# Designs tried in a protein design chat: VHH binders against p49116. Part 298

Target 1, 238 residues: p49116
Amino acid sequence: EGPLLSDTHVTFKLTMPSPMPEYLNVHYICESASRLLFLSMHWARSIPAFQALGQDCNTSLVRACWNELFTLGLAQCAQVMSLSTILAAIVNHLQNSIQEDKLSGDRIKQVMEHIWKLQEFCNSMAKLDIDGYEYAYLKAIVLFSPDHPGLTSTSQIEKFQEKAQMELQDYVQKTYSEDTYRLARILVRLPALRLMSSNITEELFFTGLIGNVSIDSIIPYILKMETAEYNGQITGAS
Key: E = the ipSAE of ESMFold2; O = the ipSAE of OpenDDE; V2 = 0.75 times the mean of E and O plus 0.25 times the DockQ between their complexes.

## First folded at step 16 (VHH)

Design N84 (framework vhh_7qbe_3)
Fold by ESMFold2-Fast, scan of step 16:
Parts: structure tokens; sequence; C-alpha cells
Structure N84 (fold): chain B 238 residues (1-238), chain A 119 residues (1-119)
């Protein structure tokens, strides 16, 4: 059996909506986030091991981990997205909502704490200068998580996660041979992803989504899209 | 396609200093300096990660050369001190598409800037 990931799985190119507005709005943020989500789903679907699990199992995996994949994608694409600018715009909007009594102070506190955790995560990944190969393996480790409730094929999922961990270790030891503790520094960042609320992520990035549908609910439909449809979404063609 | 343009080369006496610059059309890359001396193969000099958290140097330049970058200006620098005759070379700026400051090969290259160390 060959490697879990090939060089084609390392390429992760986000195409942003153009032009970027002078002042960020819900539509631009939602379109940008949707493109990243579609790119992340297409990435997962392209992995032979993922397809080998079968439709029911692979759909359940993505429904369980989409927020972790999305957050890793935000960190990886932070520069192309101008993520710090997007988060600053969201913070300004929330501060205005306090002034207008449109949201409870407790809810705003929860959302602000989530934004802080997201900023901390992205800053830690940026400071570690995580490369494209490392991001691909980190995404594979969170994708093949055997510990989500209701999963079938748990042993096979665990095997693929262990393979991702092994290939990441081999990659880091070969590429950054002088830095004996790099792998440990990278891996200890992963637990923070589980502290991110998927509900708050939806509120921050997908509020412009028409039809009041949750991300969890649309994942089965996204995963069934043909490659041409995926490409249309991530490039904005339609 | 990423464009890289080196500058700052010239003639300098042994023991002197020189600063090279490389202007890039983007900054989301790990970057490095390579050189090719007369009758020699291209060799690695120094590299730097995207956020400048990590640097790596060839043994021949450790303690004498310093790599740095200014991401706001999309510019990479190489400060060369205590120059020796064997530092005479064309110096090339390079960038790695995947952000590897320890890449086995680099994807993008400049055309080079010539450094001559006299005596």
Amino acid sequence: as target 1 above (238 residues)
Amino acid sequence: QLQLVESGGGLVQAGGSLRLSCTASGNDYAMGWFRQGPGKEREFVASISRSSSYTYYADSVKGRFTISRDNAKNTLYLQMNSLKSEDTAVYYCAADLYGRYRAPNYDYWGKGTRVTVSS
C-alpha cells in the first residue's frame, strides 16, 4: 500500500471573490468561507483512503470534523483571505451590536472568546511556519479521527489516522532534521481545534447562507457534487 | 508566476561587508539565498521561513552572514560580513511554493546579482 497522501493532496489553492470590497460585508465573508469549505470538502474527497471508507462513513467523518478542517484551512489561507481584516470587521460589527442591544452581552462574550481562540490558533500556526505538507497531514489526522460518536469502521479510520501521523513524522524528521522538537510543537496545537464551537463558526462565517440551513445538513450534498461543480464553487464560476 | 529581483551586488575588499536585497511580487513563501562561484556548482547559502521564526545557514557562512526579510516590503535581505575571496559568486534569491525553508529544491528563482571579493 502506497502513501496516504500524494503531492497532489498538498496543493491547497483558495481563489478569493473579486474584487475585495472597501468595507467587508456579510456576503463577501460568507462567499469566502464557502469557497474554503468547498475546497476543504473536495480535498477530503480526493483522498483514496477517504473514498475507501464508503459514503456513509466518510460523510459521518466530515460532518463530525468539518469545523476542525475549516479552522485549519483558515490558518493555512490566512494571508490570501486577509483573515485578520475579516476578524477585525466581525469584532467591529459585534461592538456595534452591543451598542444597539441587538445581541445579549453573554452571547457577545462567547463569540468574542471564540474569535480570540481562533486568532490564538492562527497566530501559533503562523509563528511555527507550518508548511503545505505539514498542513496536509494535520488535516488528514483530524479527518481520520476514530473517536467521534456514531462512527462505523472505527478500526480502519484509526489505521488511516496512524498512517497520517507516521507519514507526518517521517516528513518532519527528513525535512527539518536539525529541529528535533518540531513535530511535538506542531501536534500540541491540534487539541485547540476541539475547543472551537461549530455553531459559533457558522454564525461568524456563514450567516449569509440562504435558507437557514446548517453546515452539518449540507455536507452530504457537497460531498456528492461532481468535480466540475466543486471547481465551479471554489473558483466562483456560475 | 512569482517574480524575484536581486540587487546590491558589487566589488568589495576581503574583510568588507555587503547587503543584498531581493524584491518579490509576493511574500507567502519560504525564501533562500544560493550562490554559484566561478567553476563551481550552485550551493545553498541561507534560508528563512515565511514569518522569520526559523533561519538556516550553510556551515561556510555561519557567523558571517545574516538572512532577514521585511514582509511589508516583500523584500528578502542577506547581510554579508567578513567577506572572503571564496564568497565571490553570483547570488540567487529563491522561493519555495509550499513554505519549506528547508526545501530540497526551490520553485522560483531570480536572475542573480554578482558579488566579487578582491584580493
Scores: ipSAE 0.765, ipTM 0.901, lowest interface PAE 0.7, mean pLDDT 89

Design N85 (framework vhh_7qbe_3)
Fold by ESMFold2-Fast, scan of step 16:
Structure N85 (fold): chain B 238 residues (1-238), chain A 119 residues (1-119)
Amino acid sequence: as target 1 above (238 residues)
Amino acid sequence: QLQLVESGGGLVQAGGSLRLSCTASGNDYAMGWFRQGPGKEREFVASISRSSSYTYYADSVKGRFTISRDNAKNTLYLQMNSLKSEDTAVYYCAADMYGRYRAPNYDYWGKGTRVTVSS
């Protein structure tokens, strides 16, 4: 029996829009975030275990966890994105909105707390020097979460999560055998992902989207279109 | 895509010190030093994680060599102290694209810099 993830699932390369503008704007930030979100969804769809769950379950899982996957992607791609620069630009934009009386003080506090939590998470992952294999398994643990509300059947999802946890443990114990508590240090970072609001992430990174289009509303379309493209490459479009 | 260029090799007396440098075209990598002595296989010397939080050393160099990096300069260093004739080798800079400071294999390699320790 094969592993949950193959070496092809470890490669996670974000291509940033080029050239980077001299001054960051909403459109550049939104395009960069959209590329990361699509890369994250492509990654999930490439997993045979994920596809085996079926379209309805795939949609429900990604709707439930996209913010956690996106945040892990921000941490993993923080350097290529110059994430600290993007966050500074977002903070500057928010401060200008305060000066123009466009946002309440309570809302600004919520958003700034979200940015702080995001920075703290990314800094903790950077300090732990999480490698590409570890990121792949952490994303799989998040993806195959059986405890989200509205899931119809959780037993198969739980088995895939347990397989991801087992394979991460085996990987860390073999690769970093001299670092006895590395796995524990990594796993205690995961609960923080669930404390971050998907609505605030959407407001910060996806403001350039037209109208009332939410990430939740577009997920089924992305999964349909790109799952069909992925299947076409593997099975000849059937 | 990643380019690695080693420098700092040379002739040094036993008991002396030498610092090797490796300049990289990027810094989002775990990095390491390997060496190959005359008539020997290439062997691991030391490695360092992306943030420098973790280092790993071969037993033969532990306590004598120190690996470090300056990510602002995209430069990796190996400070070699108390050099022995057995340290004579071509020293290679290597990088792992997945950030594994304990990589089983490294993806990118420099061309090497020669270190000769005389007695």
Scores: ipSAE 0.703, ipTM 0.882, lowest interface PAE 1.1, mean pLDDT 87

Design N86 (framework vhh_7qbe_3)
Fold by ESMFold2-Fast, scan of step 16:
Structure N86 (fold): chain B 238 residues (1-238), chain A 119 residues (1-119)
Amino acid sequence: as target 1 above (238 residues)
Amino acid sequence: QLQLVESGGGLVQAGGSLRLSCTASGNDYAMGWFRQGPGKEREFVASISRSSSYTYYADSVKGRFTISRDNAKNTLYLQMNSLKSEDTAVYYCAADVYGRYRAPNYDYWGKGTRVTVSS
């Protein structure tokens, strides 16, 4: 069997809504985040190994890991998104809510802690200068996680994860042969993804979604979209 | 698309120093310097990662050349010290879109700036 990922799976290009508003608002943030989410799911669906697991397994797997994939995507696309500016705007809004609204202080603390963890993660990844090939393999390792509750075909998922780990190791050792500890520095970043709440990610980035629709609820529909529909969502093409 | 413009080339005496600059239309790239001397193939000189955390140098320039970047100015630099006649070449700025400072091939290239070392 050939490699888990081909060069086509390394390309990960986020197209931002234009123009960027003078003042950041929930609509712009939500549209930007939705484009990244759709890009991430389209990326996962394009992997032959992922397709081979079947629709039910694919849905369960993405439901379990979408927040980890999304967070890796935020780190990878931080510059094109101006993520630091978006997070600063969210923090400013929360500080104003402390003064004006009767929002729970405990809830505000939870959200601020989540933002801090996200900033720490993205800063760590930026400092490591993770390349596009490394990001593709890290996303694959996260995607093919056999240890989420309720998954079927866990043996096959584990084999695909091991293949992703092996190919990342081979890539790093060949590409950055002079840097003996690079792989270890990269891999120790992954556990932090499990500490971030998907519910808080939804509140920060997806508040503008129509109705009371959760990301969990829309995942099956996104995964079933035809390629043209995926491309339309990613680019905002009418 | 990405534009790279080199500057700072010229005539320098052996043992002298010269600083090359490369102005880019963006900074979300791993970048490097390459050179091509008279009658020689293009060769790698030095590279730097997007956030400047990592650098890599060809053995022939280690200890003499320093690569650096200023992302606020979208500018890449190559500080060349203790120049030798064999450093005579056209120097090219290059960028990798995947952020690989150890890329096998670079995606974008400048048109080059000429460095002549005399003595």
Scores: ipSAE 0.748, ipTM 0.891, lowest interface PAE 0.8, mean pLDDT 88

Design N87 (framework vhh_7qbe_3)
Fold by ESMFold2-Fast, scan of step 16:
Structure N87 (fold): chain B 238 residues (1-238), chain A 119 residues (1-119)
Amino acid sequence: as target 1 above (238 residues)
Amino acid sequence: QLQLVESGGGLVQAGGSLRLSCTASGNDYAMGWFRQGPGKEREFVASISRSSSYTYYADSVKGRFTISRDNAKNTLYLQMNSLKSEDTAVYYCAADYYGRYRAPNYDYWGKGTRVTVSS
């Protein structure tokens, strides 16, 4: 068949809430993160191979990999998000929580380790000068992961992942022909995404969500959103 | 909207050198130089990644031209050595958010700076 991804799947435009407040707050961080999450899910839904797997499989895949997609999105959009400023605000909040004994020392250690892993990941991607085509294929590789527990259609998912890997290889070999080991350097970064806790990501970026609603529980609803409603969410127009 | 302003063009004798500069309003872009000579289509000259780790050159300029950037100054450079009459063209600075090296459809373009190489 044709290619897994088209040039339209390279486009990944995050529109930030504007203006950025003088003092970062939970609401601004949550809205920024939500826009990135919605953009990531809309990106996944636009892939014909993803659509071909059917609704149940689509929901299961995104539930399993949303944190990996979100983290790749943070790395890709780090400058437009002013991610370093957001992380600094989160660290400041954590330090205030330490002073007031609101969090255990073990929890603070876990959260700080998560932030350091996230910073290391984003810095490594920046140093490698990962381009938009590479980001698109890395997102496809993590999206079409056949090894998550409870998945059906694992053979077809694996074929789509292999197709993503082959198309990435073709792209990198043609574009970065003088850098023989670039693909290996890129792919070795991916296992780190599995070490990032989705629970800690929720706490850091989605504390502004009202009620006891997990990202896992809202994924089916986001994937079923009509185009107009979806566009309103990712642009903040609604 | 990203703004790109080229400078450094002019008249130079064959075998001479020129350095082109492009001042950008931002630096979160892969950047490149394209040119359009008299009676020719616009062609790729050179490109550079965000962190300067990767550079591309058209075969016709490889070994003679050097692309570089200073992200602190939001400035792109093209050092042109051993200039030939066939290098005569309007040189355009271009920027691409997604890093589409050698692609004709870069996101942003300057208005160009003219380089004339005389015999």
Scores: ipSAE 0.506, ipTM 0.778, lowest interface PAE 2.1, mean pLDDT 87

Design N88 (framework vhh_7qbe_3)
Fold by ESMFold2-Fast, scan of step 16:
Structure N88 (fold): chain B 238 residues (1-238), chain A 119 residues (1-119)
Amino acid sequence: as target 1 above (238 residues)
Amino acid sequence: QLQLVESGGGLVQAGGSLRLSCTASGNDYAMGWFRQGPGKEREFVASISRSSSYTYYADSVKGRFTISRDNAKNTLYLQMNSLKSEDTAVYYCAADNYGRYRAPNYDYWGKGTRVTVSS
């Protein structure tokens, strides 16, 4: 069969809300994060192999891995998002919450540890200068993870993950032929994604959502959106 | 769209040095230098990754040319030492949309700056 990903799956362009406010607020952060989340789900839905697994499997896979996809997206789009500025604003808000006794010390510690893990991950990816093709294959590897509880069609998912790994290997060996250990340096970054809490990601980036709604509860609805609705969400046009 | 403007070209005697600059309207790109000499095809000279972690050089310029960048200034540099007559060319700055410092094709190109090396 043909390749798992085509050049259209490498393009990953985040359009930020405009204008950027003078001072970052929860609504701007939430809108920016929502656009990235929608772009990530639209990206996954566009893969023929993903579509071939069927609606129920698609929903289960994205529910299981959305935090990993989102975090890879944060790393890939860190420059466009001014992610360091967003994280600094979140840290400042947390410091103010400590002073005002609004959050428990244990919760603040958990959230701060998550931010440090996220910063470390994004910095490691930046230092490796991961390119768009490498990001596309890393996202495919985490998307086609056969080891999440409750999945069906796990043998087919595993085959797609292996195909993603093989195509990444071929790409890196061909493109960066002089760097024998590049693939190993890239792949050892992936386990860190599983250590980051999806609940804390929701608290940091999606606290501006109108209702008390979890990301995994809305995933089936986002995956069913028409292409125009997806485009509206990633540009804020709808 | 991304704009690239080269500068620093000129006339220099063999064995001399020149530093080329390329000012970009953005910095989220892998970038490179290419050149085209009289009656020759455009050839790769050097490239650099987004954060400067990786550089790559054509064999003909290794040890003589150094590529670097200042992302705060959106500027790419090519320090050319021990210049030879065969280095005479129009030098072009280029950028890759996908962050590949080993791109097969570059997406954005400057208009070039002329370097002439006399004997």
Scores: ipSAE 0.745, ipTM 0.889, lowest interface PAE 0.8, mean pLDDT 88

Design N89 (framework vhh_7qbe_3)
Fold by ESMFold2-Fast, scan of step 16:
Structure N89 (fold): chain B 238 residues (1-238), chain A 119 residues (1-119)
Amino acid sequence: as target 1 above (238 residues)
Amino acid sequence: QLQLVESGGGLVQAGGSLRLSCTASGNDYAMGWFRQGPGKEREFVASISRSSSYTYYADSVKGRFTISRDNAKNTLYLQMNSLKSEDTAVYYCAADIYGRYRAPNYDYWGKGTRVTVSS
């Protein structure tokens, strides 16, 4: 077969809601995050190897890794999103909540630690100047993870992950031939993705959108959407 | 659509210095400088990653030229020192949409600025 990813799968363009409000609010943050989530799922669904695994396996894979894909997307789109500004606003809100005794100190500490981990991850990716091809392959490595419990077709998933790893290696070796250790620097960033809580990600970015329903619960419906519906979500046109 | 505009070209004596600038309509790109001398193909000069963490130089300019950028101003720079007659060329800035400071191809290009080095 040909390559796991084509140039179509490298293109990852987030369209932000306009205009950005004078004061950041839950609606703007949730709309922005929702667009990134839909873009990420549309990206995954467009991969022929992913389609070949079948709907049940596709749903299980995305349910297991959506937070990792979303976090990689936050890092890749950090500038377009003004992510540092969003995170600063969230931190300010949390610090005010401490002063007003609205939330427990333990809960606020937990959320602040999550934000710090997210900032450090995004900063490390920015310092490495990860390119669009590298991001596409990192997302593919995360997507085709055979080690999640309850998966069927694990041998096929592992084959696709290995193909993603090999194609990333070939790409980096050819593109950045003078930088012997670049691939190693990139790959050691991936384990940090699994340390980030999907529940805290939901609370920070999706509270206004989901209400009482988890991202995990809506994934099957997003994956079944027609192309026109995805386009509406990622551009805000409906 | 990204727009790139070069400036700072001119006539300089051998051994002199010149600074080129390129103003872009955005800064979320890896960028580079290329040049085309009389009777020659366009050649790579230098490139820089989006966050300035990585730079790459053609062997012919190493130690003499320095690439840098100011992302707040959406501006790319090429500081050229110890200029030689062989550096005479039209200099172009270019941007890679995928963020590759070692891109094999660039899609966005400026119109160029001419540098003439006299002896």
Scores: ipSAE 0.768, ipTM 0.903, lowest interface PAE 0.7, mean pLDDT 88

Design N9 (framework vhh_7qbe_3)
Fold by ESMFold2-Fast, scan of step 16:
Structure N9 (fold): chain B 238 residues (1-238), chain A 119 residues (1-119)
Amino acid sequence: as target 1 above (238 residues)
Amino acid sequence: QLQLVESGGGLVQAGGSLRLSCTASGGDYAMGWFRQGPGKEREFVASISRSSSYTYYADSVKGRFTISRDNAKNTLYLQMNSLKSEDTAVYYCAADQYGRYRAPNYDYWGKGTRVTVSS
């Protein structure tokens, strides 16, 4: 009953590892990215509609969309993360790998194209000055995507996506009433998220993961995490 | 918690200009200026989005006041031109935690800076 998202689902506060090192390293970038990923998954699991779909569906949805949620999170938290500085460090590392012939030219090209797409996306979102309510609804729209291969309960997922779209429309029309085309400008940004490779995102941000685990493999574990365990991860008090 | 400190208030003659500043302890906020004149309720003056892409002004100040920000310095400005006696008020800096430059309610407020416009 009631809205898909409550005001409690709008709050999205990332706590960065402290202090930031003088020279960015793989472990700092991975720790920062992991905190954002954990925050994003905790956000998703707090939604009653998401919980109602059941554990198996929840796992399948997050496995399908974690890269889209993570990328939206990067855009939303760009300032607190100093994302431009992190991306510059990643580019510098790639340029050094090119000079030392450690990576194939085709792979380097793919990774650089991904970084440029990511920068373009984040810059577009920044110029639109997307607010916290708009980000919450955009994340809900990508979370409740019924069109990923292998999903069950697709009709219920589609209904939740439509509800997210309707609530975003109502919010934007009321809050930015004089800006008739704001909703359209926001929504046309979403297709770009599907062009981002989750495998390349893992290589750029999660290289420091212990045991060379994939994000896909840890998703079920994160979704089952108790609140106390989750809080330990996002505050670094592990 | 976010701290906001206003400065630049003072006494100015009608037709004059004054620039107010507000220094914030953090920078990722939509921000605005409000004012409260003698015997009046607090009213909205102007607001600006996080990246300065969008600004919004009260009809009473359009064409006379300009809101701007320097995100590198975490500082908000209000350039007030062609001041009128009706502009006499305590001016408050405000910030919205969700980045809404058209927020219905602002979360953080400064203590205010007094502007007096004499005839």
Scores: ipSAE 0.760, ipTM 0.893, lowest interface PAE 0.6, mean pLDDT 89

Design N90 (framework vhh_7qbe_3; at its last fold request DockQ between E and O 0.95; V2 from the best seeds 0.85)
Fold by ESMFold2-Fast, scan of step 16:
Structure N90 (fold): chain B 238 residues (1-238), chain A 119 residues (1-119)
Amino acid sequence: as target 1 above (238 residues)
Amino acid sequence: QLQLVESGGGLVQAGGSLRLSCTASGNDYAMGWFRQGPGKEREFVASISRSSSYTYYADSVKGRFTISRDNAKNTLYLQMNSLKSEDTAVYYCAADQFGRYRAPNYDYWGKGTRVTVSS
């Protein structure tokens, strides 16, 4: 009927575990990442178009794109998370692991390449000064991706993606009318998200919380959580 | 929650220069300067994105005013050169919570600092 996203879908506020420890540890990193992941999934399930696709489609869609949503969330919340400090701590830990021969050189290389890709992505988004409305539409474009294997209702998903693209275009043209090429600069950042490994994201950010269970395995449970449970996870309330 | 405090206003001769400052309790915002002269409506002066990648200026101040920021100090600046009597106004610092340096409406406002330009 109306617009794909309302003003309520633009608000995206991450509440960090407090206080930040003097020396970062896996517990703090995993708790911070978990809150962002839960916030991202709660954001997705609040969209009427997403709800209309049905539970099975919703689960398949989020399983396919959670890493892209999470990475966009890292970029959007980089300042509140002190993401640069977190990534530096992870790099330091990896360097110590190399010296102690605890990890294979091939695996460390893959992880370091992932961190550098993530840093480059977040730096490019920061340089573009992507605003909250633009982030909301980029997340919607990623969420409503019709090209993931095994999806049903692909025509409806494609229509919602096209609607997201159209509304982003209308927003940028109205808000930043003086900047003819802004939309193009923003959209060319999206393909980089597909090159990032979800398995490496799990290792870097979620090892202390998921143990032997993948993010893909927990997504259906997170999507079914009541609003109060989501709020508890986001704020760290019991 | 965000507090904005302007400073640097005063009396200056036409053709002179003045630098305004705005201290903020946070830096994750797009920010701008507005002014309101005697018997006039509030008008936009200049804005800057969070990372200083983008700036925008009202036509009346282009080439004379420069907006800048120091995020480490949570401070916004407005360097005003070649001041005219028409620049006499109370200058307000403003911030947008969504990071829009071209926001239609700003969410947070300071109380203003007065600038008087004598002819």
Scores: ipSAE 0.790, ipTM 0.913, lowest interface PAE 0.6, mean pLDDT 88
Fold by ESMFold2, look of step 17:
Structure N90 (fold): chain B 238 residues (1-238), chain A 119 residues (1-119)
Amino acid sequence: as target 1 above (238 residues)
Amino acid sequence: QLQLVESGGGLVQAGGSLRLSCTASGNDYAMGWFRQGPGKEREFVASISRSSSYTYYADSVKGRFTISRDNAKNTLYLQMNSLKSEDTAVYYCAADQFGRYRAPNYDYWGKGTRVTVSS
C-alpha cells in the first residue's frame, strides 16, 4: 500500500463552544472534551490502515489507546482549548469537594498528580513545538500499538506502527534536517502517555469530579457513526 | 482567517540597521520572513517556531539578522543589522498553519514592506 497517512489526516481543527463563559462550568468542559474525543475518533476511523483491521479489532484497539490519543489531542489543541484555564477550574472544583467531604484525601492526591502530569506533558510538547504532521504520526504510533493486552491481528498492527515510525523519521529528517536529535527528543515524550489514567481522564473531562461514565462502553457506538453525525458531534450541531 | 500586516520598511544606508514588524491576528503559528528582490524570485530569510524555541536562518543573513516574536502582542520581528545593497527587497511575513518552522510552503502571507539599502 502507499503512505500510512495522507495530507487529509494532518488537519485537526477543534471548534470550541462559543462564547466561552466568564466562569467555566462542567457543561462547557464536558462539551469541549466531547468535541475533541469525537474529532480524535473521526481521525482514527478515516485511516485506511485502521479500516483494514476490521470492526472487532478496531473496537479493541481504540478501547486500549483512546486515553493516549485523547491526551495527544489535548496537547495539540491546548491553545485553542485554553486548557490551562480549564484545568485551573477543575482544581477549584476539587478544593470545594474537600470542603464538602465528597472525595477522599487519597483520591484527591491521585487526581492532582494526574493534573500535574498532564500539564507537564502538554508544556513539554509545546516547548518542542511539535507540528501538525508530527502529531499525526505520533497519534498513529499510539493507535497502532500491538502490545496492548487482548488484541488480535497484532502482526498487522505492528507492521502499521513500524510504517508510522518510518514515515515520522523520514518527515523529521526531511523537514528539520539541521536538527539531528529532533526525532529522539519527540519520541522520548511518548512513555508519559502510559502514566495517564483513563478513569481519571473520564472524571476530569466527561462526568465531573465523581466518575460515572465509561468511554470504553460507548466506543463501539462512536465507531459505527455516520460521517455526518461525527461532524455534528465535533461541532455540537447535530 | 489569519491576517498579517508588515511594517517598518524604508530607506537605509549600507551598514545600517532596520527592524521590521509583522502584526498578526493570532499567535498559534510557526512564522517566517521571506523577501523578493527586484527581478528575483521570493526567497527564505528566517523562521521561528510557535514558542520561539527554534529559529532558522538563510546562510546569507546568518549573524546579521535576528528573528523574534512576542506572542502576547501577536507580533513577529526581524532585526536587520549590517545591511547590504543585496538586502534590498520587499519583505513578507508568512505563517504555517501546521506549526512547521521549517515549512516548505506557508499558508498565510502579508502584503509586504519595502526595504531599500543605499550606499
Scores: ipSAE 0.754, ipTM 0.897, lowest interface PAE 0.8, mean pLDDT 88
Fold by OpenDDE, fold request of step 18:
Structure N90 (fold): chain B 238 residues (1-238), chain A 119 residues (1-119)
Amino acid sequence: as target 1 above (238 residues)
Amino acid sequence: QLQLVESGGGLVQAGGSLRLSCTASGNDYAMGWFRQGPGKEREFVASISRSSSYTYYADSVKGRFTISRDNAKNTLYLQMNSLKSEDTAVYYCAADQFGRYRAPNYDYWGKGTRVTVSS
């Protein structure tokens, strides 16, 4: 019956592979993305309310919202990731494929639009100067979304989402009391996350490392991964 | 971890202007200015968000002081106009790691730069 999130859930520090190469290759992009994905999922796992839902429900929730969580993570970590540079590199790689006539015109359009949407979303969040607390609550709201198909315990999930919303509201009112419309301004950004394709995100960021393995299929393993194993991933890749 | 170095302080006559600078070792922070006058407690002066989209000022400096930043130079500024004797203080630069331009507490602080306004 306590708060949904604590101060421990506000910290969201992504460690990038080092050093950054002069030319961002597919491996670097995928490694960076994977670290963010792991961080995002382990963040979710650290929430007591999330734990209370059980492993099956947890897995289902993350499968449903991993793209949104990942996207929020991109926005939050855009500077440390040099996201614009990463996206530019992705576009360059895509252009090579285009020149080789490996993609249909329609597919090219879809992918380019998706990249644009990602960049636009992150830019909009940067412009709003979303802080670490607000990101934490937004991620919680996204995580505890009861409107995904196939979920169990939807009533409980809804309650957690409501708690996240209420805590965000209280935080914003307390911290930014002079800006009456800040909460609304932040929340209206959430629909943009639902318009982004998880499949395209997966193809853009994860094709090099995961290959033919889907994010959906590895989510249970990530959620069961020990923190020490995750930390090893941060220091092991050079 | 984050280093903040203030500069630009000095002696100025009442009604005069002064521009303070704060050089930071990074730019992914909400930042602010504080000051501590003789025999007074440290007080808030102004703050600015990471993107500069939002600024906040103490009532005592509104209309006279302007906070700004150049992220490319990792530098925070405080333009001080129409200075008063009451503005005499050591001015400190501060940064919040969570990006709150209205942070209750800041994580990093500079050593300060002294501003003296003579009447």
Scores: ipSAE 0.883, ipTM 0.947, lowest interface PAE 0.4, mean pLDDT 93
ESMFold2 (binder alone), look of step 17: mean pLDDT 86; pTM 0.878
OpenDDE, look of step 17: ipSAE 0.869; ipTM 0.940
ESMFold2, fold request of step 18: ipSAE 0.700, 0.740, 0.733; ipTM 0.874, 0.893, 0.892
ESMFold2 (binder alone), fold request of step 18: mean pLDDT 85, 85, 85; pTM 0.873, 0.875, 0.873
OpenDDE, fold request of step 18: ipSAE 0.881, 0.882; ipTM 0.947, 0.946

